# VH-VL binders against Small ribosomal subunit protein bS1c (rps1): the designs that were tried, part 34

Target 1, 263 residues: Small ribosomal subunit protein bS1c (rps1), of Porphyra purpurea (Red seaweed) (Ulva purpurea) (p51345)
Amino acid sequence: MTKNNESFTHRNFAAVLQKYKYDLNLGDIVAGTIFSFELNGVLVDIGTPVSAYLPIQEVSSNQELNNFNSLNINDTREFFLLDYNVESRQLILSIRRLEYIRAWKRIRQLLAEDSLLDVRIKGFNKGGMIVNLEGISGFVPNSHLNNFSKNTSSTNKFIKLKLLNVEEKSNNLILSHRRALIAQASSNLIVGNIIEGVINQITPYGLFIKAGNLKGLVHISEINVKQVERIPSQFKIGDTIKAVIIHVDKKQGRLSLSMKHLK
Key: E = the ipSAE of ESMFold2; O = the ipSAE of OpenDDE; V2 = 0.75 times the mean of E and O plus 0.25 times the DockQ between their complexes.

## First folded at step 18 (VH-VL; framework fv_masavibart)

Design c3 (from b1 with heavy chain A110T, light chain S97T; at its last look DockQ between E and O 0.33; V2 from the best seeds 0.00; counts 0 for: pae E 8.1 > 2)
Fold by ESMFold2, look of step 18:
Formats: C-alpha cells, sequence, structure tokens
Structure c3 (fold): chain C 263 residues (1-263), chain A 124 residues (1-124), chain B 110 residues (1-110)
C-alpha cells in the first residue's frame, strides 16, 4: 500500500526505531559495517535489527564514481541516514549526502577564513575557467584570471584561488585568481613603493598596467599633478611606465597606482 | 530576463531640457557600468556617455560634454540622462546599455544588453 | 566621418559566407584594441554578436565569427540565412573619441 504523505512516512520511521529502542532519526550520521554487495546496492550493519541499505546512486556525489570499488566487506565507516523504505522495510543510507554536508561545511570554513586555495582546473569556457573544489563545481570569471593563459594543457593542474562568492542552493562557487595573486604578493605591495609595468589597456578613466601577473589601475586623476580630462596621447598600449602604489585592496583584489607622486 | 526600458523621450524645442530614464531588471544593477548610445534617424550609432558601477566616474562624448549629465540611482535600479541646451542634431533614438563584464575596469566596455530606445526630437 | 570604415553594403546568397570589414588606424583597431560587432534589424535595438575581437556571447550562432589582422577587424557569417539580413556595426575604443562605432554595413540576403 503506497503512502503519499511525507509526514506519515516520517512518523512511521520514528515508530519503527522506537519499537526497537534505538536513538536514531532521519538525518543522523551513523556508523555501519559493510557485510554484503548486491547488484544495485550494499547491505550495512548499523547495530539494529532493521536492515540498512546503501543504494549505488548514493555512493558518491560524482556519478562517474557510483561504483563499489572504494568499499570493502567488513569495513566500518559513517553513513547518512537518508530515508526509510516502507515497502522493503529497510533504512536507506547515503555516503553522497554525507560528502555533500562535509564539503559545504569545509567550503563555509574556507570562505570565513578567506583561505588561499589550491584548486583543480577542470577546463575552460568562453566566460572563464571551470574548477573543482571539494567535489563542488566552481567558476573563475575571465576578469578574475588576470594574465593566466587559458590552455588545455592546464586541465587537472592546480591554480591559486580565493573564494569570491558561494551559493549552496545552486551548488555553485565563484572564485578569484586576482584576489589570490594580490594576497600572495601582499608583502611586496607596500604603499609608497614604485612598481614598473606595461600599459595593457587605455580607457577614458585610466590606464590599466600589467606588472607580471598583477594588474593595477592608474586612474586619470593620478596621471599628473595638473588636472587632466583625457588620457594624454603620449601614452600607448605596450609602453613601460613606473607608478607609485597608493592603495592595495586585498578584499576586492585591486591595486591602485599613481604617476603624480614619482620621485 | 535582463531588461532595460528607456523612458522620457519626446518632442522639445531647441535650447530646452529633457531627462531620460532607464529602468533595469533581471541583474544586479549596482555591479555594472552603464552607457547611453544614440542613433539619429537613418544614421549610425554614436556613444554618448558612460557611468561607473558606483557612479564615481562619468565620461561623455565631445558632442554632448557640458550639456548632458549621466547619473544613476542604484537603490532604484535606474540610469538617467539629463539633457540640457538641446540642439536639433541631438535628435535621435537614445538607448541605454549594460556592460558585459562583472568588473568593468579589468576589461574594455562592451555593450551587452540594450534597451528598446526612446525617441528624442528637437525641433520647432 | 567615422574613424572606423565599413563598406556601405554587402550581399550574398543563402548558404554562402560573407565578410564585413572594419578598418581604422593602429590606435583604433591595432593589436591591443578590443573590437565588438553588433547586429541591428530595422526598428530594433542592436544586439551584441562578437566581443573581444572573436568571442561570441551566449545564444549567438557559431556561424558568426570575428577576427583581426593589421588594422582591420572582420565579421564573417557562414551559412548565410535570410534572418541575417540587417545592419552590422563594429565598435572599438579610440584615444580621440573613446568608444566609436563604424558607419554600419547593410547586409542583403539574395
Amino acid sequence: as target 1 above (263 residues)
Amino acid sequence: QVQLVESGGGVVQPGRSLRLSCAASGFTFSEYAMYWVRQAPGKGLEWVALIWYDGSYKYYADSVKGRFTISRDNSKNTLYLQMNSLRTEDTAVYYCAKDLYYDFWDNPGTFDIWGQGTLVTVSS
Amino acid sequence: QSALTQPASVSGSPGQSITISCTGTSSDVGDYNYVSWYQQHPGKAPKLMIYDVSDRPSGVSNRFSGSKSGNTASLTISGLQSEDEADYYCSSYTDSTYWVFGGGTKLTVL
């Protein structure tokens, strides 16, 4: 007999576990010992008379790894108590859900700590770089790659990144190489020091300067001591210039430069 | 969907003023630089003005400098163009446009999404 | 008179490839200048077709491609279709007028 009420299903589960005097609820993490492999799942002993079953689709968050190669009979490990199947009278376990919970706990910690990360490159699209962090897909926009060359030989290599934005509901991450580069160089980026670079772009509001892998902005108000309304025509893309560091914004990954204060 | 809707166009006499508005939806307005571009009837496109994502910097084509003022209200998701001392050569359809890139200052401006335009006619 | 020169018109038959040129000085279309291309049907707003010389935004057919050689940017449309009939504008940054558009090219599909 099919029960279509979710609330009733959860009440049935509570009643089953209370009948056997076990302190278990859906959503618990339980220890279990693998004792049998089947075609579509694995039987697990969690210390109760109620049968516990791990379906193949609940083995990993990566569908390519939904197999039993990493599991051994008599191994003890933790499982997420996902559901109770009333027809089979089995507790349904999940490693996939456990991995998800732990991955997002780790990701939230990394964001809160503003951690510098080594992240695996999965590939590229026209908008940027696709990466994998803790089994979660992530994206680095082109504007946050600075001078990193998009190149198929970089796949499966690691890149230094910082988390920019996380969205758990969409299971998605936005990351920044630009913030990571600024953080790595921060001991050398001292306000008042001179940096040398190449004009990469000329815009109405300033000059963008490439200094190695770093990018900085000389705003138009910082070009000379006299007020200017247009970028002087003497500046050309490809020119080498010197500028003074006037601000380092580690949070936004921005390097502000001035030509007014050169000595 | 990303949408830009211009309003405030009309017929005005030379020397008068007009204020255009551009209502934005479907994206985080405060993260993008915004543009005004115009097109005289039967003619090509002409860039008019740029405003930075936070309104801190504004730039104008020589043809309108000193007469037009671009502004934005990020709390209302609205872009404005105040057009003073209008001339007959200002007659055009005026489009607002959104920059393509999340962080404009890292990349040159690109006119990603355009509004449908609002007609401004300056004549007796 | 625009700093970016485009032919006034081009035409082609369905299934053919056509190319629209956009020529300026080295300060307009040189090695370090970004170039973008816009399609405009009569009575409609322009649509971004190509940015950063050769990149396509999401939803633009791979029949549209962009390139640049010397001081000339090119938009190529392969497999020409009747709906491609429109005006096409190139755009670039220039030191003298900031962002500038070419004069436009009317594409006629025969």
Scores: ipSAE 0.012, ipTM 0.510, lowest interface PAE 8.1, mean pLDDT 82
Fold by OpenDDE, look of step 18:
Structure c3 (fold): chain C 263 residues (1-263), chain A 124 residues (1-124), chain B 110 residues (1-110)
Amino acid sequence: as target 1 above (263 residues)
Amino acid sequence: QVQLVESGGGVVQPGRSLRLSCAASGFTFSEYAMYWVRQAPGKGLEWVALIWYDGSYKYYADSVKGRFTISRDNSKNTLYLQMNSLRTEDTAVYYCAKDLYYDFWDNPGTFDIWGQGTLVTVSS
Amino acid sequence: QSALTQPASVSGSPGQSITISCTGTSSDVGDYNYVSWYQQHPGKAPKLMIYDVSDRPSGVSNRFSGSKSGNTASLTISGLQSEDEADYYCSSYTDSTYWVFGGGTKLTVL
């Protein structure tokens, strides 16, 4: 997460720009050349009379990478104009913010493409899987983890995922393993085909069927159940059943099955 | 921040109808199942209805089946409860609630965030 | 709608641990791990404290924990504080009525 510097005053910045007759704005991406290292930052020439300053904290979104190892004297690169420090009379730059912006841009593109993604597993919590995509922390809810056991041994491995929800403003990145699995199996998931699986969960809503690595739902409306009979009385976990694919929701990674269409 | 704001409550006579609304904000409304839960004055909580994220499935408590209809407009981030043939026993604070998960699969009936509720009083 | 069975009231002193039981049947608490606990202060909306028997939402104190044995789920509050005084409701998925709440337990901090 990039820190929004609340210390920036538009008035001060505008005054500085007026004084030097430069057309720079907060949030601009500017080219600059590193010309000096300081204790806590780097001085950058961006073509203004006042030197720009890149704090060490703004070198990377990863705190471990907030060092000068990736920077060299006379390197020319792009920077995000983050703030103006009135005390030092320096423009404050950020690589971190720039990387963040670019990351989200890339993520939006990926979302539009709806591509299958190789995503690094960072860990697990009670709610799901923590992952990293383009340097942004993402989350895979438990409900979208199909047949995946949360194991610490999976940390730093890659998993095939698809984007589910992207909200940059809230820094919310949600991905789905379920969607990925459906996408991978799409050629075999044809409406009307019979699928065989094992009941792994019984709910008032229906039967959840495990077919390989896929999870399908036989909704109660798709079961020939007499009004007086409860689903649990007719089915047991572990039972093998056949069902017809009646709908494939690729967006949600949902496989809808029916037992009514079975002869 | 996630917010749910109920509205539409009031005093009505038995047999009349009332429509409640729940305005949602701070989350992707269309991705979550939504619930109505009610609480009679001085009494406990009672689940009323569930609607899937896309409105494809609806479930009701037996006490309200045939009389109440849950619906949603995802374009407006709004949940509704149409209450018909109201009875005195329907008097309660009605809460809308958001499901904890994006999908009801594997975790149905977890009421993560609640609104402040709207009071419905059915009296002669 | 049949409610899950909770004690009407429990009490404890600050710093103590208390447990609230929620007893159902094999058709709800016994067969499913869809037990949730909610805290409700007077005049306020309920707040989710525990879900899926023992999972805790973000922002909820680790003083709250949940467990289940047989047809009985339990909410344990350790290090009791005055702010914990509230009504507590358990809920569970049930085969008959989809979701059911307990009758509620009033917790008094002495």
Scores: ipSAE 0.414, ipTM 0.743, lowest interface PAE 1.8, mean pLDDT 88
ESMFold2 (binder alone), look of step 18: mean pLDDT 90; pTM 0.933

Design c4 (from b1 with heavy chain A33T, light chain S96R; at its last look DockQ between E and O 0.79; V2 from the best seeds 0.00; counts 0 for: pae E 5.4 > 2)
Fold by OpenDDE, look of step 18:
Order: C-alpha cells, then structure tokens, then sequence
Structure c4 (fold): chain C 263 residues (1-263), chain A 124 residues (1-124), chain B 110 residues (1-110)
C-alpha cells in the first residue's frame, strides 16, 4: 500500500471508530470469531458494529494455503487489523500479516539466542541455498555452504544452520551452514591447536583446508612461501597438511589457520 | 537499493593528503570486501586497493603502496581511502566498488556495484 | 602491475556479433576463473557485465557472453545494438592478491 493509501485508510478508519466510539487502530491485533463464509473471504465478528472481513488472500503467506480449509465457523482467533474498506464499510483483517509479524518476532528471538536451527531446504540458486525458517524465506550464501553439494535431492530436507544476518525491513534472512558446523564441532577448536586437513582448494590468497566437515583457510601470509614462488607450485589439491588454529570466528563460522606457527 | 556514494575528492597540491569516503547502503556492508578503483582522465581503469569484509587484510597496487591506506568502519557502513604524498599521476576519478560475493572466503568475485566516483586532481 | 592486453578498438554493425579478447598470463587469466568484464559509457561508472569468466549478473542482457581459453578471455556481444557502444574492460584477480584490468577496448557500432 502506498503511503497515500495508508493515510486515507487511516483517516477513514479513524472516522468510523469515532462514530462507534471504539478504540481500535489499524495494525492492532484483535480477537474475532468467524461467523460466515463468503465467496472470497470470511466474515469475522470482532465485537464492533462494523463487520470485519478476512480476504482469502490474507489467510496465509503461502499462496497454496490461501484457502478456507483451516478455518471454521465459530472459530475464535486473533487477526491483524489491516485496513478499512470504505466501499464495503468493512474492516479488513489478515492472518497472513499476523503470521508474518510473529515469524519475525520468533526469528529475532532465535537470533538473540544464537541457537542451532533445523531449517528446511527449499532449493538452490546460483548464489546459494534457499531455505525456509518460520515461514520466511532465507538464504545461505555459497560462501557459507561448507562442503555442501547443491543437489536437488536435498530439497525439502532439513539442514542445521545458524542465523547470520536478519533484516526485517528488507525481508532479508541470511543463514550459515559454516557457522553451524563450527558450533557443532568439538570444543577442540582452540587457538594454538594443531589441526590436520586436506587441501581442497588453492586460491591466490590462500589454501582452503578440509578438516573433517570443517573448512579452514591458510592465508598466503600464513604460508612460508618464497616470494618468487606461486602457491600452486608448492601445494596440490589433496595434500595433507598440518596447521595451527590462529583464529576461530564463531560469528562468521571462519577458521583461520597458519603453517608458519608450526613448531 | 544497493548504493555507493563517494566523497572527499577535490583539488590538491602534490605532496598533500586527501581522504576519500564511500558511504554504502542497501546491503550488509560488513560482509563484503570493498575496493577502490581509479581512472585517470581519458585513461583506463586501475585497481587501487581492497579491504576484506572484516578489515583483516588489505592489498594495494604497487603504484600506491606505502602512500595510500584503505580502511573501513563497518558500524558506519563507510569505506575510506587515505591518500598521502599525492602525486600528479594520482589524478583520477576514484570509484568505490563492492565485491560481488557475500564472503571472500570462497572466491574473489567482481566489482558488481560502483559508485559514481569522486574526482581527485593533483596539480601544482 | 602488468595490465591485461585488450585490443584498443573493435567495431561492428547492428545485429552483428563481435568479440573482445583479453590476454593475460598463467598468474591471472590462465590459472584462475576470476575474469570479469565491465561496460563503461562516457561519463559513467563501469558496469559489471560478466563475472567468473562466463557468468552474467541479473539484469545484464543475454547478448553478452564470456569465455576463456588458455590465457585469453573473451567477451562476445551478439546482436549488436547502438547502446552497446562503450568502453569495455576486462579484469582478473591474480596470484599476487591483486586485481588487474585490461587496457580497455572501445567498441564502435557502425
């Protein structure tokens, strides 16, 4: 709804409320009882002289679930007061919006708790993995998909993830498999410990080491490389190397390793 | 929308210093490697510097190494380029650019978003 | 820092296909797939057209394609349009942990 429509709706609603001396505002969560089914929605009694209407489109955030199957006559539940329709003189309700609000509230809580989450895989794109958390579409960037093969067979399965970034205003939910893996890893990820792994990727800026299900980076600055020699000339994919843990970033799920500090 | 806005450009004499800023918006700034790229008038693009998402690593072109310092304040969504000991050959439009990829850990990406640039003129 | 080698200019007629080459070394274009291409119109900032040798950002026309063979990357523009007239730059990440650009190619649509 454009700002203009919101203002108009607000004014109309306020006028209606004044007329009936009800203290309701758009955006309120109200209790109501479903009392009639219509062609494109349901009528809800919210205790006002003005009838409330739940459009079928507002039943769920999932379009596939925008049907009346989950609703019954005489059901009492909470609704989001979405709008006022001047033409029909009805208050417009939404379950979808309410679910959305609650979902994000839950997500914020989950973020605060920094808990390991079981998240449903919805699919993959070029940039990463699409997931669903609390009904909200989330994204796991490729960079945070540690040793995970994008396979369509994984769709609808669950994966352990941790939240990485939450931006409600932009409806942006970013999660990390890498963080989850580090969180699940044994308490042995201690700075100074030696870890053994296999080089699985060689980049101009360092070596990626696979240690179990963990991924570590030996930055080029942490390799005793002769200035004139290229990393690829000294290392091969598949080589087993030992490295010292020099930093564990649990927030980003990053394991930094060094080959210089090997005693 | 993703946006980068450079500022701080101007006319300076050789040997002087200038600090450029790049204000980022529309994306999680702290998760992206950032770049400075410059273009002298009528010339091609020249990479100047990069800084990792967390500021842990910085790299510079040989032409500016020792004179320029790239930095960032993730709390302010701002990228900086401190330019010291400026030379006439440093005259250019300086662009701020964002890396394509969310995290540098996998691969360097590309410069997917550019600012409009800020002109730095070093002249006597 | 050695620049990647591009032709100074290329030209084509509307509807034609043109290719711009970008030649580097094994230290950049050859051994890695970090090649990107940028379009720059006069007085404008560069725009990413191709990344990772052949991938195309959202919003970029499918008329633009990228490839690599040996130490040479190529940008192909099919169905040339007047709006394609611009400078094109290739870039690659190098094993020295820096980015390098090509010298740029001026594309003229005849």
Amino acid sequence: as target 1 above (263 residues)
Amino acid sequence: QVQLVESGGGVVQPGRSLRLSCAASGFTFSEYTMYWVRQAPGKGLEWVALIWYDGSYKYYADSVKGRFTISRDNSKNTLYLQMNSLRTEDTAVYYCAKDLYYDFWDNPGAFDIWGQGTLVTVSS
Amino acid sequence: QSALTQPASVSGSPGQSITISCTGTSSDVGDYNYVSWYQQHPGKAPKLMIYDVSDRPSGVSNRFSGSKSGNTASLTISGLQSEDEADYYCSSYTDRSYWVFGGGTKLTVL
Scores: ipSAE 0.542, ipTM 0.783, lowest interface PAE 1.2, mean pLDDT 90
Fold by ESMFold2, look of step 18:
Formats: structure tokens, C-alpha cells, sequence
Structure c4 (fold): chain C 263 residues (1-263), chain A 124 residues (1-124), chain B 110 residues (1-110)
């Protein structure tokens, strides 16, 4: 249909389909029926006289699942119209691209709903925990893990998370265990109440307190100045302390505590 | 690409005021602690101020405490340094810098990305 | 007056290894692991080379390594190259809620 000496473009593709009176554009989602398996791909009938081909690398976003085991001859399913291959004179289809588009739609919906998610742990790096949500790689910063222990025995287990930020352009998801824990406990966290916990971490700007799975900060400004010349000389990791809840930031998942307001 | 661009430097007389700005791009500005660091001509680096990602805490070097004010506008991705009662000893290149870690809740990080600097000269 | 002490200068020949020290107190280097190192070429902004005592940012050569013992942190540069000639600063977050820098070390590659 296309002249041999012409390069494929969107204009040239549209002209071919108009000749056959089909209203298809690159980027469309179309139904197709699988009719033949090849070594490196699958032939698909999408209802046009132009041949359509699904390459093996376009079967799944997970490259370990780039095989034909989930596909059957004569099955009908949806495909993304990815491109046109001038050399083979074929429309190039993709399931991988379709999965990506649908995954990001679901992710944006989950963020808007502020959904509590049960997400599989994939691993850890120096900065935090690695997860996979809807086939997209996600990251939980160390500051958002609270008291969760990073170890290999946690791999493939599930953890409660909330989406914190998404950046589709950089293919990046940021999630929070801290926000999920605060949300689950929020009805029991009352400003003015006393919480008892163990000093889990001493930093120059304050004390982090472990109370069950919850982690709270007693900022240095909330420690009596007369009793603190140097935080490490006054407090030890493992010490039990009491503190008053002064703020619960559900949006950022922060529990702020004070030792100045003890009764 | 992460980028920080300082502006507002210039020549002023002692006792006067100057306001520096730092425009941020390429990262989620509202989630990172920000810094001002200065360097007098031919001298070493001196930390000036920090402001937490949400503006909840601000800290200053003793040499500028009471005279300088750090602030941020997360809606405009801009960091500020208001410098009052300037002294000749405040003459320096002023850098803004972004902290390494998302959030700064759990750990301080490091001066990850630096701007190009803006020169402030205080002379009579 | 910086709270962290660095040698004023160090030198080495191409291919050698050198170490720059950074000595503080328990309140900055000893009790905490927030030491970072910066490289600064003339007329340029500093560049982060090491953070959290020994970690390297992406894009920093593995020729640069960091360590700490007691109140002294160290930056080691192996396989010296001419472009390593620069000023080097250490820094740490202190228990007084501020950062402190060392005075800087001029590295000369002979």
C-alpha cells in the first residue's frame, strides 16, 4: 500500500488506512485475535488487511514474563497500536505499553483516593525499601519505614503503605509506611494524651520514640533546656520515657511529642 | 535535572539589608530541607542557615543569628535569605543547597546539590 | 574558626593514594555518622563526594572512600589524577542543630 521509497510517518500510515476505510491511529487500543505463533512474536488479526504483529518483547512489562504461555491461538484481546514496521510491512502491537498506560491510570486513582495499600516487598537499598505497585517500581524512604526492620526475610512479604508522591515522567513512586500506620491508628491518637515508649534513636535534633509500631519525635525544642546540654549525655537508647502527643500530622504521617508538658 | 539558581547579590554598605533568592527546579522542593552556605573570598565554607522541608524549624550560625532570616515559599519553589544589619565580614559568595534526603524527618543528610552562588559585597 | 580540624594541605604523585583527616569532637564526629566530604575546584561550587561517613553518591568514582575512627573522619583518594587537585572540606551535623565545616585541605597532585 505504501510506496517502496517512502519512509513511514503518521501521515503515510493514515493514508494507508483511509484507502481501506479504517479509522485507526497509532496509539489506539484495538481488539485482535491471535492466529499464529512465530519464534520472536505473534501474528494478530485486528480486522485490517495490514498484517499486525506482537513482538515477544512487547508481551509484558516484566521481561521475565516475555513468553507466549499466557496467549492462545484464536483468543481475542486488546492491544496497543505501537508502530508500523516499514521493512516487514506490519503494524506493531504491544501489550506491555497497554499495561503501562493502565497501571499509571490506576496509580493516579489510588493517590487521589488516599488508599491504604497492601504491597509486596521486593528488596532494600541504602536509602529504603523497594516495592512494586501495578508493575511500576516504588520506593519507601528510610524516614517512612518507622520501626520496620530491613532484612532479607521480609522480601516477598506484604506491607501496608500509602502513596506519598508519584512522578510519571521519571517513572517514580514514593510510598510511606509511616503515613499508613498513622492513618490506621488515627482515632486513638489524641493531642494531650500521654504516650509511653522507648528511645529508639538519638539525633542532634531530637529523640525518636518507639511505641509499638508507631514512631514519634520529641524535637530538641520540646526537651527541657535546663536538663539538656548534650542529648547523648542525658538520654540513652533503650530508656523508657513518657511524652505528651502535641501534634498528629496525618498528611505527612508524623507524630510529634513533648516532654515539657508532662503532668 | 535538579537545578538551584541564586539571585539578589550585590554591593551594599554596612548596616543595610539585602534579600537573596534561590529558585529550585527538577525535584519536589517542598520535601527537602534547604541550606545557605557562604564562602568569603579566598576562605573556606561556612554554613549560614537551614530550614526544614515544611518550614517548621529554622537554624542559624551564631555569626548571623538575629540578623538573617531564612524562609521558603513551597508554592513558588523558592528559598530566601533576608540579610539585615550587614557587616563587612558578611562579604562572601552565598550558595543555596539541597539536602540529600527526602523529608529530613529521620536523618540529616548532606549538601547534595549546590547553586552557582551569588556574590554579596559589604563595603563602605 | 571551624569546629573540625583538617590539614591545610596534602600532596601526592599521580597513581598514589592519599588520606585527608577531619578531626572533631564527640558532639559532631564522634557520636554521629553524618560526616560528608566536598570537592571544590577554583571558581566552582562544591561537589558532594562522600556522605554518611563512607557512602558515595551516584557518579562519584570508587577511588574516593571515607571512614571514621573515634572523633576523626578520613577521606582517601586512590589512584590520584591531575583533576583531583582541588580543595576538600569535611562537614558534620552537630548536636547543637547546625552544620559545621572543616577549614579545608588543598590537595596538590605533583
Amino acid sequence: as target 1 above (263 residues)
Amino acid sequence: QVQLVESGGGVVQPGRSLRLSCAASGFTFSEYTMYWVRQAPGKGLEWVALIWYDGSYKYYADSVKGRFTISRDNSKNTLYLQMNSLRTEDTAVYYCAKDLYYDFWDNPGAFDIWGQGTLVTVSS
Amino acid sequence: QSALTQPASVSGSPGQSITISCTGTSSDVGDYNYVSWYQQHPGKAPKLMIYDVSDRPSGVSNRFSGSKSGNTASLTISGLQSEDEADYYCSSYTDRSYWVFGGGTKLTVL
Scores: ipSAE 0.072, ipTM 0.578, lowest interface PAE 5.4, mean pLDDT 84
ESMFold2 (binder alone), look of step 18: mean pLDDT 91; pTM 0.943

Design c5 (from b3 with heavy chain Y101W, light chain S97T; at its last look DockQ between E and O 0.72; V2 from the best seeds 0.00; counts 0 for: pae E 7.1 > 2)
Fold by OpenDDE, look of step 18:
Structure c5 (fold): chain C 263 residues (1-263), chain A 124 residues (1-124), chain B 110 residues (1-110)
Amino acid sequence: as target 1 above (263 residues)
Amino acid sequence: QVQLVESGGGVVQPGRSLRLSCAASGFTFSEYAMYWVRQAPGKGLEWVALIWYDGDYKYYADSVKGRFTISRDNSKNTLYLQMNSLRTEDTAVYYCAKDLWYDFWDNPGAFDIWGQGTLVTVSS
Amino acid sequence: QSALTQPASVSGSPGQSITISCTGTSSDVGDYNYVSWYQQHPGKAPKLMIYDVSDRPSGVSNRFSGSKSGNTASLTISGLQSEDEADYYCSSYTDRTYWVFGGGTKLTVL
């Protein structure tokens, strides 16, 4: 809907409602009873003299579920007042929009609670893992996937995740496996403690250590550099090393380690 | 849409300081490493600095180390480059760039989004 | 902080394939797969064309491809078009925790 069309629809709707002395607004959640099925939608009684219409495409956010199988005559439920069709003189309802609103509300709540979430894996791309939370598509960046093999066999399975960032306006939902793992192990992650792990990745800027399911970083600044300032020449993947926990970032799911502070 | 907009460029004398800003929009700024890259007139690209998403780690080219400081304000979605002790050879268009990947942990990414650049001219 | 080595210029006719080389060392191109390629038209900001040696961002034509052998990365442009005329830069992350660019290659479409 173009901005102009929206404004026009709003004005027409307001006029119609005024005529019938109803106090409804676009965007309202209204109760209605399904009373008839049509070819492309459902007629709903919302208590107004103007008929309400639920298009089939507004039944669900999932296109595959845009059918009438879940709807019955005489069912009473809530609808989102989406639009007013001037031509048909019908109020346009949406379940899809309502579900969307509720989903994001729930997600915001989950974010506030900082809960450990059981999230369904939907797939993978080059950048990370695609997941579904409350019907909303989310994303787990590679950087926030710890020791997880991108395997198609994992599709439709559940994984423990935590929310990382939520942006409703952009429909952006970012989650973290790394955060979840750290949260689960938090009682054992005490600054100053020594952990033992295996180097599983060597980068120019540091060593990644695998300790159980956790991934820690020994930054180059936390390594005693001998004669050669280059990390790759001093360490090998598979080496077992001890390191001291120097920082636990629960928010980002980061475990910072040091080899300098080994006593 | 992802957008980076540089500002703060201008003409300065050698030895002076200048602060560049890069306003980011259209993405979660706080989740990405950011870069400064410069290009002298008629010359190639030169990497200047890198800052991690949280600002914890900063890296500089040797040519600017000790003189330039990269920083960021994630609450303002803004990247900064404080340039001190400017030299004539610092004359360039300075680009702000976004890293390709979330969080500079597993792998360095690439410069996937660039600003339009801001011209810094250091001349007597 | 030495630059990666690129040919100063390459040329090709429309429809042809051209390759631009980028030679580094074991400390950058050789040991790591952090090679990226950028296209820059005159007066414009660079555009990412290839990352991680051979991966292509969304929106970039499949005519652009990347590869690496030893210390040399290569950008291949197939089906050369007039719009491809630009400067091309390679870049790599290094074991010294910095990024390095090539000197750039001017591509002329004849």
Scores: ipSAE 0.681, ipTM 0.858, lowest interface PAE 0.8, mean pLDDT 90
Fold by ESMFold2, look of step 18:
Structure c5 (fold): chain C 263 residues (1-263), chain A 124 residues (1-124), chain B 110 residues (1-110)
Amino acid sequence: as target 1 above (263 residues)
Amino acid sequence: QVQLVESGGGVVQPGRSLRLSCAASGFTFSEYAMYWVRQAPGKGLEWVALIWYDGDYKYYADSVKGRFTISRDNSKNTLYLQMNSLRTEDTAVYYCAKDLWYDFWDNPGAFDIWGQGTLVTVSS
Amino acid sequence: QSALTQPASVSGSPGQSITISCTGTSSDVGDYNYVSWYQQHPGKAPKLMIYDVSDRPSGVSNRFSGSKSGNTASLTISGLQSEDEADYYCSSYTDRTYWVFGGGTKLTVL
């Protein structure tokens, strides 16, 4: 009887509304007027003969605002058409879902504009920093924190960040301090310029250099090593070196450096 | 859901070439370093190759250097291994794997997620 | 052959703890902290159990722990269970910019 052999589908919902000559789909944003309070929600007139219901739990993302004091009879506002309850024969509405949709629209806009953000620190885990943006939890990986000190005294302080990646389906925001720092310094980061920095970390594939609050990589292929020597035997953490900027990846906040041909 | 699916394995004669592919999904492929690791039947694991997130740097095991080429196409979320001058010693299941870290740039990680492998048999 | 040395096999009874060793050199296990451990059941792909010497990925039981001393890394499995029976491999990044594996250890749960 159905394409997907399901008890109730989006197609079945459309058939109900076509019987009543209305062009509504699940996921639509509809205007409605609150006309009655019930024990666990309110009835809303959306211009159809079928009943529309807003459960009290769907009023707001903020649990403190899930009460009748936030709603008034004859208020006209927008609702998200969440579902159809076959047993109660009601269209189920949500303001909470609408708030989430609009928050994520703003987040995607901030990503597209490459906005520099002041974001509040919620805490830390082993992999990085946890933050809040637009009421959505976000994460800054350790690799994107540079030398920012992780400690509990940083909670509730603000940090400069840029959005790196967003995934609404998994409710995932990835942000970067490294990209924000590069953006703030970008007018002074010119390919070909020489900078001076301190070796912060030595790895088998290169040297990480601290230049102010910036972090750059001198890859092993960019080191002037003419003898068969291991990186640790030639360099040590705390050594000052000069390097040439060879690449600035503004999207990922990566600063690539070279020690070749430095006289 | 993070997935890696290898393809292109088969039976070939010594001296011939074969190209393996690894299709990636469920993660931002262009931000992770990628690996090939092989396992001969009844034997242990052997690292074959590593490629950085954007393809800037490639590294090979001594046993395959000069014969194998790792590459990637970030627009297609696909990792490749071109295997030339194949030898009977190259017979193995070939796995692709992603690095652990979202941004490999400043810290080598580990072989985080593995495909199920594709069998390459080199025999006459 | 393998750059990292592991015992060929170890065994233990349910509920016991066992340790698998992985011995390398200063060029890998000794001077660097890029040791990882993998579990492989027959016919399956390896699974990451420990990274950066002692860190556990999400979803891996805290019965698995890692450590190192000098040039030797160790994987310890406490409270052995029948599903722990598998092959275990260590791996390390080296100062020659490539990875090496140990030869593998077959764990038998009696």
Scores: ipSAE 0.014, ipTM 0.530, lowest interface PAE 7.1, mean pLDDT 83
ESMFold2 (binder alone), look of step 18: mean pLDDT 90; pTM 0.938

